# VH-VL binders against q0aze0: the designs that were tried, part 35

Target 1, 268 residues: q0aze0
Amino acid sequence: MKIILVNNRFKENTEKKAQEIAGQLSALNVEVIIDNGLDEPYAGTVDFIMVLGGDGTMLRAARRYGQRAIPVLGVNMGTVGFLSNIEINELAEYLPLILREEYSLEARMMLEVAVFQQQSLLTRVFCLNELLLRSNSPRMLSFALEISGQKLEPYRGDGLIVSTTTGSTAYSLSAGGPIADPQLDAFIVTPVASHIINKRPLVVSPEREISLHLLEEREAIIGIDGQIKMDFGAENRVLIKRAPHPLLMVNLKAKPFFTSIDRSLQRQ

## First folded at step 18 (VH-VL)

Design II1
Fold by ESMFold2, fold request of step 21:
Structure II1 (fold): chain C 268 residues (1-268), chain A 122 residues (1-122), chain B 113 residues (1-113)
Amino acid sequence: as target 1 above (268 residues)
Amino acid sequence: QVQLVQSGAEVKKPGASVKVSCKGSGYTFTGYWMYWVRQAPGQGLEWIGVINPDSGGTKYNQKFKDRATMTVDKSISTAYMELSRLRSDDTAVYYCARGREYETYLGYFDLWGQGTLVTVSS
Amino acid sequence: DIVMTQSPDSLAVSLGERATINCKSSQSVLYDYDNKNYLTWYQQKPGQPPKLLIYWASYRESGVPDRFSGSGSGTDFTLTISSLQAEDVAVYHCQQYYSTPLTFGQGTKLEIK
């Protein structure tokens, strides 16, 4: 069995814990690859991914490995989030189940984001929480939203968030979007400080294609999961679809989403 | 070994073109953004542009967009930068570089080629 | 374009003493959503390509001696060499990667006094 341990190289505690866990697993003849975010993602065959840290570390793991249909377990290292399943102090208890592959999987929808420069594809990235389009100047944006080729009335404001249901508790929530059940598949489209008659958030079928471009020359930014940044100008367009594969979250311990909402949000 | 190896020095006349190559080895070539940067003798560094070796998508410094062309041959893990309509002030060392942050072109360079001196003179 | 301005253009420092090089950007290179400064320092010796020293303003690259450190935020950044050694004679460049075009400071030549 081969396992990837994902940690955050900027948090010393997670580095030390990853080495400790790798040693324990190696003593059980489990091959371990440590991914601290510095090197390229491991390309070889892997049976399981263990993420040591909070929601931010899980977001990076999802972008790196989420399209590979590999089970991913979130292990909380202190601050309760929405994407962890067990606490680090519980790992020894659950490790036998992990090694015997006795767990269930929960699918979480991801976004596929294609960014164009003029007429050509510049890059394609995946996203677990959201894409943010936002002004990079004091001036508001004027931009077009198209859903499956249908042009909505132009938007004017600071920007727009296109979120998964998993991302509904992230920046979309701060911008006035609804909390969504992460077991639903949907896009949540949330305006940011809209100037046009207070446009409402939209909940959109995951089978739709969402397109964004600017209607006036302005400086803007595309942000992905709050961690990836790109320029966005009048020469750019972005196309958003449901990603081919969901993130496969490991479920070892029952974690009631609805009864834990206030505690999870309060601790963030 | 992880490295970028560039083509050799070139001497060109004004009005000509030059094509500099950069071969990457020891890493996943299509997984990282490739940058081109130049440095005139005794002067600072100037970014020319960036290419995504997987998609072929490019962004150019506006200063060069009409004269520079970046391409990739994935089958031999090689990037190219061609600069046309050369002028005397294009005399510089031309570098290729790999970005550490592979998910975006807004990045810094952890690996540099050895540089290619291009001299433009009558 | 974000203009990067280094100071001084040239610096002479006694062996074993502290060297300080400043870099200012014409606008903030701090991204509010990840709280990172999109600023990097390179060292360049004659006839060689630049070498990465510091990334995200303050993180030292693997293999770079501990005497090198980076600090600052927003628009004002500093590279510090705590105890200058002979091999540190080089030109030092800062670079922003907050937006394209990616831009560099003009460079600072460091010499032993």
Scores: ipSAE 0.841, ipTM 0.912, lowest interface PAE 0.7, mean pLDDT 91
Fold by ESMFold2, look of step 18:
Order: C-alpha cells, then structure tokens, then sequence
Structure II1 (fold): chain C 268 residues (1-268), chain A 122 residues (1-122), chain B 113 residues (1-113)
C-alpha cells in the first residue's frame, strides 16, 4: 500500500508529526511519500492520501490530487475545520480500518477553472471551495456573467464568487450566499457588494458552464480557494465547469454536518 | 540533477533576431511556469514574460509584447525565447527561470539558467 | 506597474557586523486573503544568476545560512545579514510578484569594508 502524507511546511509541528507517522506506517510495510507543499505533486500511483492539518492543507491536497479518484482523509491537528474527519490523537485507533479499507467515501464536487489570455488558454486549475473575482482598486467592476451562453444583465460591484456547495460556508457565506449541503452538486454564484438590487445569489446546475469577463478596463484579481492569486484584466476570460472527478473524502468517524454548522454559526 | 541549461552566447547586428533555448531536467518540465528575465550590463533585472509549458499559454511584459515570442517543445523539455528587431540596448544576459508557485504565474524563481549573453553591435 | 526601490545602492560593512538592505514597493504587496507578502530576495554573485534567499518576505530558502533574514510588510521590507561573512559579497535584489509585470529592485551592492 502506498500513501501520500500531506502536511504544511509552514507549520513546524506538522513536519515533525508527518515524519513520525511515516515511520509508523513504514513499520507496517506501507510505502509513504511526504508532500509538504514545497515540492511538485507526486506523479505516481497511490492508494490513499492522508492530510495532516486544517482546511487550508486539505484545499491544497484537493487541488493537487482531487482529480485522481484517490481516497483523501482529513486529520485535524489544530483549529476546528469543516474538512477533517478525525483528530490526530485518534489516528492510531482508526489506522487498522484504513489499512483494511473499511471506510466509506463522500464525494465533494470540485470546480475546473480555465483562465484565458485573449483567445488562448493560459492555465487550468482545480478548486474545492470557490473562485473569487474581485476589484483590486477602490473602483467597482463592471463585468459579464454568462451561464451556458446565456448573457445576464451586466454586474456592477466589488466582484463575484462562484463556489461549490463545499465552499458555501467560506467566502460565499460572508458575501450573503446560502449554506448548502455539501452532498449536493451545484454552483453557488454570489455577488460581492452589488450595485444592482436584483442581483441575488444564484444556485446553478453543475452541468452549466459559467463564463466571466470584464466590460471595462479595471484592475481585478482572480482568487482560488483563498490561496491562489492571478491578475484579471480586460484581456482575460475565465470559464468554470464542474471538474471531471469529485474529491473522494474518507469517512471513518461520524461527523454530522448540520450540527457542526449550527455550532459554527453560534461563534458569530 | 534539477537544472536549467541555456544555449550559448550570441552576437547579432541591429535588426536581427535571436532565439535563446532553455532545457529543463530533473523535474516535471510541464508542471511549472517558465520565465524569461534579462539583465543589461551593470543594470537590474527585467522580466520579459512567462509561459505555461503545459498549455503553451503566455503572458508578456507589455514592453516586449511586439518583439518577444516564447514557445516550448515538451518532447525535449525545452523552452525558447525569441527577440526580434534587435537594438543595441537589447545587449544583456538573458535568463530562463522556473517559478516555485506552479499554480500561478505570480511567483518567484527557485531555479535559474546560467544565462545567455546576447550582444547587439553593428 | 509596481516600482521596487532599494536602498542603499551600495553598502560597505565590516566582517562580522550587521548589514541591512531596504526595499520599498510603490504599492502594498500584501494579499489580504492569504495574508502573505508577495516579496522575495535574491543574491547574485559576479558572473552568476541570482540565487533565491528569502520568499514570502520572511521565509528562508533551504540551504541559506540563518544569518540571513527578511522582515517587513506591505510596502517596506528589509533584508538583514546578522554577521557578515566574506562570501556574502554580492548584489542583492528584491522582487515583487503581487502583480504583473513582475518587477525587481535596482539592486544593492554589498562589499566588505
């Protein structure tokens, strides 16, 4: 059995713990590859991915490995998050189940984001939570949203969020979008500080294609999962589709979503 | 060994073109953005542009947009930068560099080629 | 375009003493969503390409001695060499990667006094 162990190099305790866990797994005749975020993603075939850290580390793992249809387990090492399943101090308890493949999988929709410069594909990235289009100046944006070729009336405001249902509890929520059950497949399109009163959040079929471009010259940014940043100008267009494969999240321990979200909302 | 190896020095006349090559080895060539940067004698560094070796997509510094052309040949893990209509102030060392942040072209460079001196004189 | 201005243009420091190089950007290079400063320092010795020292303003690259440190945020950044060694004689460049075009400071030449 070959496992990728994903950690965050910027958190020293996760590096030390990753080495300890790799040693334990090697003693059980499990081949371990450590991905601390600095090196390129491992390109070979693996059976399982274990993410040590919080939601941010899971987001990076999802972007790197989510299209490979490999089980991904979130192991929390700190701040309570939405994407972990077990705590680090519980790993020994659940390790036999992991090795016997006695767990279920929960599929989480991902976005495929294609960024164009003029008419040419510049890059394609995957996204677990959201794409953010946002003004990079005090001036608001005027931009066009097209859904499967259907041109909506122009948007005016600070920007737009296109999120998955998993991302509904992230920046989309802060911008006024709905909380969505992560087991649903949908786009959630949430305006950011819109000047147009009738531009409400939209819930859109995952079979649609969403296109964004600016209607006038402005400094803007595309943000992906709050971690990847790109320039966005009048020469750019972005195309958003459902990614070919969902993230396959391992479920070892019951973690009821609705009770968890209720507790999280009380912090506000 | 992870490295970028560039073609040798060139001497050109004004109005000519030069094409500099950069071969990447020891890493997944198509997984990282490739940048071109130049340095005139005694001057600072100047970004020319970036290419995604996987898609072939490019983004240029506007200063060079009409004269620079970046391409890749994935089969031999090699990037190219061609600068046309050369002028004497194009005399510089031309570097290729790899970006650490592979998901975006807004990045910094953890690996540099050895540089290619291009001299433009009449 | 974000203009990067280094100071001083040249600096002479005695062996074992502290060297300080400043870099100022014409606008903030701090991205509020990831809370990172999009700024990097390079060392360049004669006849060589630049070598990465510090990224995200304050993180030291592997293999770089711990006498090198980066600090600052927003528009004002500092590279510090706590105890200058003979091998540290070089030109030092800052670079922003907050937006394209990617831009560099003009360089600071560091010499032994």
Amino acid sequence: as target 1 above (268 residues)
Amino acid sequence: QVQLVQSGAEVKKPGASVKVSCKGSGYTFTGYWMYWVRQAPGQGLEWIGVINPDSGGTKYNQKFKDRATMTVDKSISTAYMELSRLRSDDTAVYYCARGREYETYLGYFDLWGQGTLVTVSS
Amino acid sequence: DIVMTQSPDSLAVSLGERATINCKSSQSVLYDYDNKNYLTWYQQKPGQPPKLLIYWASYRESGVPDRFSGSGSGTDFTLTISSLQAEDVAVYHCQQYYSTPLTFGQGTKLEIK
Scores: ipSAE 0.842, ipTM 0.913, lowest interface PAE 0.7, mean pLDDT 91
Fold by OpenDDE, fold request of step 21:
Structure II1 (fold): chain C 268 residues (1-268), chain A 122 residues (1-122), chain B 113 residues (1-113)
Amino acid sequence: as target 1 above (268 residues)
Amino acid sequence: QVQLVQSGAEVKKPGASVKVSCKGSGYTFTGYWMYWVRQAPGQGLEWIGVINPDSGGTKYNQKFKDRATMTVDKSISTAYMELSRLRSDDTAVYYCARGREYETYLGYFDLWGQGTLVTVSS
Amino acid sequence: DIVMTQSPDSLAVSLGERATINCKSSQSVLYDYDNKNYLTWYQQKPGQPPKLLIYWASYRESGVPDRFSGSGSGTDFTLTISSLQAEDVAVYHCQQYYSTPLTFGQGTKLEIK
């Protein structure tokens, strides 16, 4: 068996823990690759990915490895989040199940985000939570939203979020988006401080495509999963689709989504 | 060994064009953005542009938009930067540099070529 | 364009003493979405390309000695060498990558007094 350990590139404690776990796994004749996020993703074949950290680390791991159809386990390192399945102190207990591949998988839809410079593809990114288009100034943006070729009325506001159902509990939630069952596949389109008072979030079929572009000569910013930043101008276009492959999240421990989110909201 | 190796020094006349090459090795060439930066003698660094070696997508500094052309040959892990209509003030050491951040061109550089001196003189 | 201004242009520091280089951006390079400062520092020795020292304003690149540190946020940043060594003689550059065009400071020449 071969396992990738993904740790948080900005937290030394997760790196140290990864090294410790690597030693333990090696003693069990498991081959281990550590991904600290500073080097390129491991290109070889692996059987399992273990993410050590919080939601942010999981999001990064998803972007790096989500298209490879590899089981991904979130191991929480003491942070609050929704993407980890077990705690670090539980790892020893569940390790035998991991090694025997006795676990269930939950497929989570990811976004395929294509950013164009004029008519040419600039880059393509797969992400688990959301794309954010936001103004780079205190002024509102005017931008066009198109869904499966249907052009909506011009959008005016601070920005727009296109998220997965997984991402519904992230920035979209803060912007007033609905909480979605992560077992559903759907786009959630949430306005950010829209000029239109009653502008409502949209729940969109994963079979559709979403396109965004500015209607003015201004500079905006694209954000992805709260970790990736790109410039966005009049010469740019974004195309969002469902990723061809979902992230395969490992379920070792029962973690009821709705009770968890209710608890989280109660603490705020 | 992870490295970028650039082509040799060039001497050009005003109005001519120069094409500098940069070969990457020891890493997945298409996995990192490639940047071009130049440095005039005794001056600071100046960003020329960036290319995604996988998609071929480019972003240029507007200062060079009409004169600089970045390309890649993925088959040999080589990036190219061509600068046309050369002027004396284009005299500089030109660097290729690898971006650390895989997912965006808004990044910093963790690997540099050795530099290519381009001298423009009549 | 974001203008990066370093200070001083040059400085001489005695061996074993602290060296401080400042970098100021004309606009904030702090991104509220990820709460990161898009600022990096390079070291460049004569005849060599720049070498990455600090990224995201305060994180040391692997292999960089502990005596190097980056600090600051928003528009004001500082590179500090706690105890100057002979091998630290070089030109230091700050760079923002908050937005294009990517821009650099004018550089700071550090010499031994």
Scores: ipSAE 0.926, ipTM 0.954, lowest interface PAE 0.5, mean pLDDT 95

Design II1
Fold by OpenDDE, look of step 18:
Structure II1 (fold): chain C 268 residues (1-268), chain A 122 residues (1-122), chain B 113 residues (1-113)
Amino acid sequence: as target 1 above (268 residues)
Amino acid sequence: QVQLVQSGAEVKKPGASVKVSCKGSGYTFTGYWMYWVRQAPGQGLEWIGVINPDSGGTKYNQKFKDRATMTVDKSISTAYMELSRLRSDDTAVYYCARGREYETYLGYFDLWGQGTLVTVSS
Amino acid sequence: DIVMTQSPDSLAVSLGERATINCKSSQSVLYDYDNKNYLTWYQQKPGQPPKLLIYWASYRESGVPDRFSGSGSGTDFTLTISSLQAEDVAVYHCQQYYSTPLTFGQGTKLEIK
């Protein structure tokens, strides 16, 4: 068996823990690769990915490895989040099940985000939570939203979020989007401070395509999963689709989603 | 060994064009953004533009958008930067550099070529 | 464009003493969404390309000695060498990558006093 340990390069404790776990796994004749995000993703074949940290680390791991159809386990290291399945102190207990591949998988839809410069593809990114378009100034943006070729009325506001159901509990939630069952596949399109006070979020079929572009000569930014930043101007457009591959999240421990949401929201 | 190797020094007349090459080795060439930066003698660094070697997508400094052209040949892991309508103030060492943050072009550079001196003189 | 201004232009420091180089941006390079400063430092020796020292304002690149440190946030940043060594003689550059165009400071020449 070959396992990738993904840790957080900005948190030293996750690096130390990764080394410790690597030693333990090696003692069990498991081959281990540690990925702290500073080097290119490991290109070889692996059987399992453990993510050590919080939701942010999981998002990064999903972007790096999600397209490879490898089981991904979130191991929480004391943070609050929705993407970890077990706690770090539980790893020893569940390790035999991991090694015997006695676990279930939950497929989570990801976004395929294509950013264009003029008519040329600038970059393509797969992400688990959301794409954010927002103004880089105190002024509102004017931008066009198209869904499967249907042009909606121009949006005016601070921005727009296109989220997966997984991402519904992230920034979309803060912007007033609905909480979605992560077992559903759908886009959630949430306005950010629209000039239309009652502009409602949209729940959109994963079979559709969403496109965004500015209607004015102004500087904006796009954000992906809260970790990737890009400039966005009149010369740019974004095309969002369902990623061709879902993220395969490992389910070792029952984690009731709706009860967890109630607890998490009460803390905020 | 991970490295970027650039083409040799060039001497050009005003109005001419120059094309500098940069070959990457020891890493996945298409996985990292490639940047071009120049440095005039005794001066600071100036960003020219960036290219995504996988998609071929480019973003230029507006100062050079009409004169600079970046391209890649993925088959030989080589990036090219062509600068046209050369003038004396284009005299500089030109560097290719690899971006560390390969998910976005807003990044810093962890690997540099050795530089290519381009001299423009009448 | 974000203008990067380093100070001083040149600095002479005795061996074993602290060297401090400042970099100021014309606007904040702190991204509020991820709470990161899009600022990096390079070291450049004569006849060589720049070498990465610090990224995200305060993280040392692998292989960089502990005597190098980066600090600051928003618009004001500092590169500190706690105890200057002979091999530290070089030009140092700050660079922002908050927005395009990517821009550099004018450089600071560090010499031994």
Scores: ipSAE 0.915, ipTM 0.948, lowest interface PAE 0.5, mean pLDDT 95
Fold by ESMFold2, fold request of step 21:
Structure II1 (fold): chain C 268 residues (1-268), chain A 122 residues (1-122), chain B 113 residues (1-113)
Amino acid sequence: as target 1 above (268 residues)
Amino acid sequence: QVQLVQSGAEVKKPGASVKVSCKGSGYTFTGYWMYWVRQAPGQGLEWIGVINPDSGGTKYNQKFKDRATMTVDKSISTAYMELSRLRSDDTAVYYCARGREYETYLGYFDLWGQGTLVTVSS
Amino acid sequence: DIVMTQSPDSLAVSLGERATINCKSSQSVLYDYDNKNYLTWYQQKPGQPPKLLIYWASYRESGVPDRFSGSGSGTDFTLTISSLQAEDVAVYHCQQYYSTPLTFGQGTKLEIK
């Protein structure tokens, strides 16, 4: 059995723990690949992904590996979030079940984000929480939103968030979007400080395609999961679709979403 | 073992074009953004542009937009930068460089080619 | 364009002494959503390409000696060499990667006094 251990090298406690766990797994004849975020994603076939850390580390693991349909387990190392399933001190208890593949999976919708420079594809990135378009200056943006080719009235404001239901508790929430059940597949489109009074958050079918571009030259930024940053100008557009595969989250321990909302939000 | 190897020095006349190659070895070529940077004699470093070797997508410094063309042949792990309508002030060492950050072109460079001197003289 | 300005342009420091190089950006290179400074330092020895020293303002690249450190935030950044060695004679460049065009400081030439 081959496992990827994902940690955050900039958090010393996760790096040391990852090495410790890798040693324990190797003693059980499990091949371990450590992904600390500095090297390219492991390209070979693996059976399981274990994420050591909080929601931020899970977001990176989802972007790196989510389209491979590999079980991903979130292991919390301190702060209770929305994406961990077990605590680090429970790992030894659950390890036999992991090795025997005795667990269930919960699917979480991801976004596929295609960024264009003029007419050419620049890059494609996957996203678990949200794409943010926002101004990179004190001035408002004027931008167009299209949903499956349908052009909405132009937006004016600081920006826009296109979120998954999983991302509904992240930046979308702070911008006034609804909390959504992460078991639903949907886009949540949340304006950021809109000057247009009738621009409300939209909940959109996952079968739609969402397009964004600027209507005048301004300096803007695209943010992906709050971790990936790109320039966005008048020569750019972005297309957003439901990703081909959801993130497959391992469920070993019940973590009821609705009863944990307040506690998880306080800790963010 | 992990390296970027560039083509040799070139001497060109004003108005000509030059095409510099950069072969990547020892790593997954399409997994990293490839950058082009130049350094005129006695001057600092100047970013020309970046190419995604997987998609072929490019971003250029506006200063070079109409004269620079970056391409990739991923079957031989090689990037190219062609600069046209050369001027004498294009005399510089031209570097290719690999970006550490793979998800974005807003990055820093952990690997540099040896440099290619391009001399433009009348 | 974000202009990067280094000071001094050149510096002579005795072996074993501290060297300090400053870099200022014309606008902040701190991204509020990840709380990281999009700034790096390179060392360029005579006749060689640049070499990565420090990334995200303060993290040393693998294999870089402990005597090198980076500090600062927002618009003001510092590279410090705590005890200068003969092998440290080079030109040092800062680079921002907050936005395109990617831009470099003009360089600081460090010499042994």
Scores: ipSAE 0.835, ipTM 0.909, lowest interface PAE 0.8, mean pLDDT 91

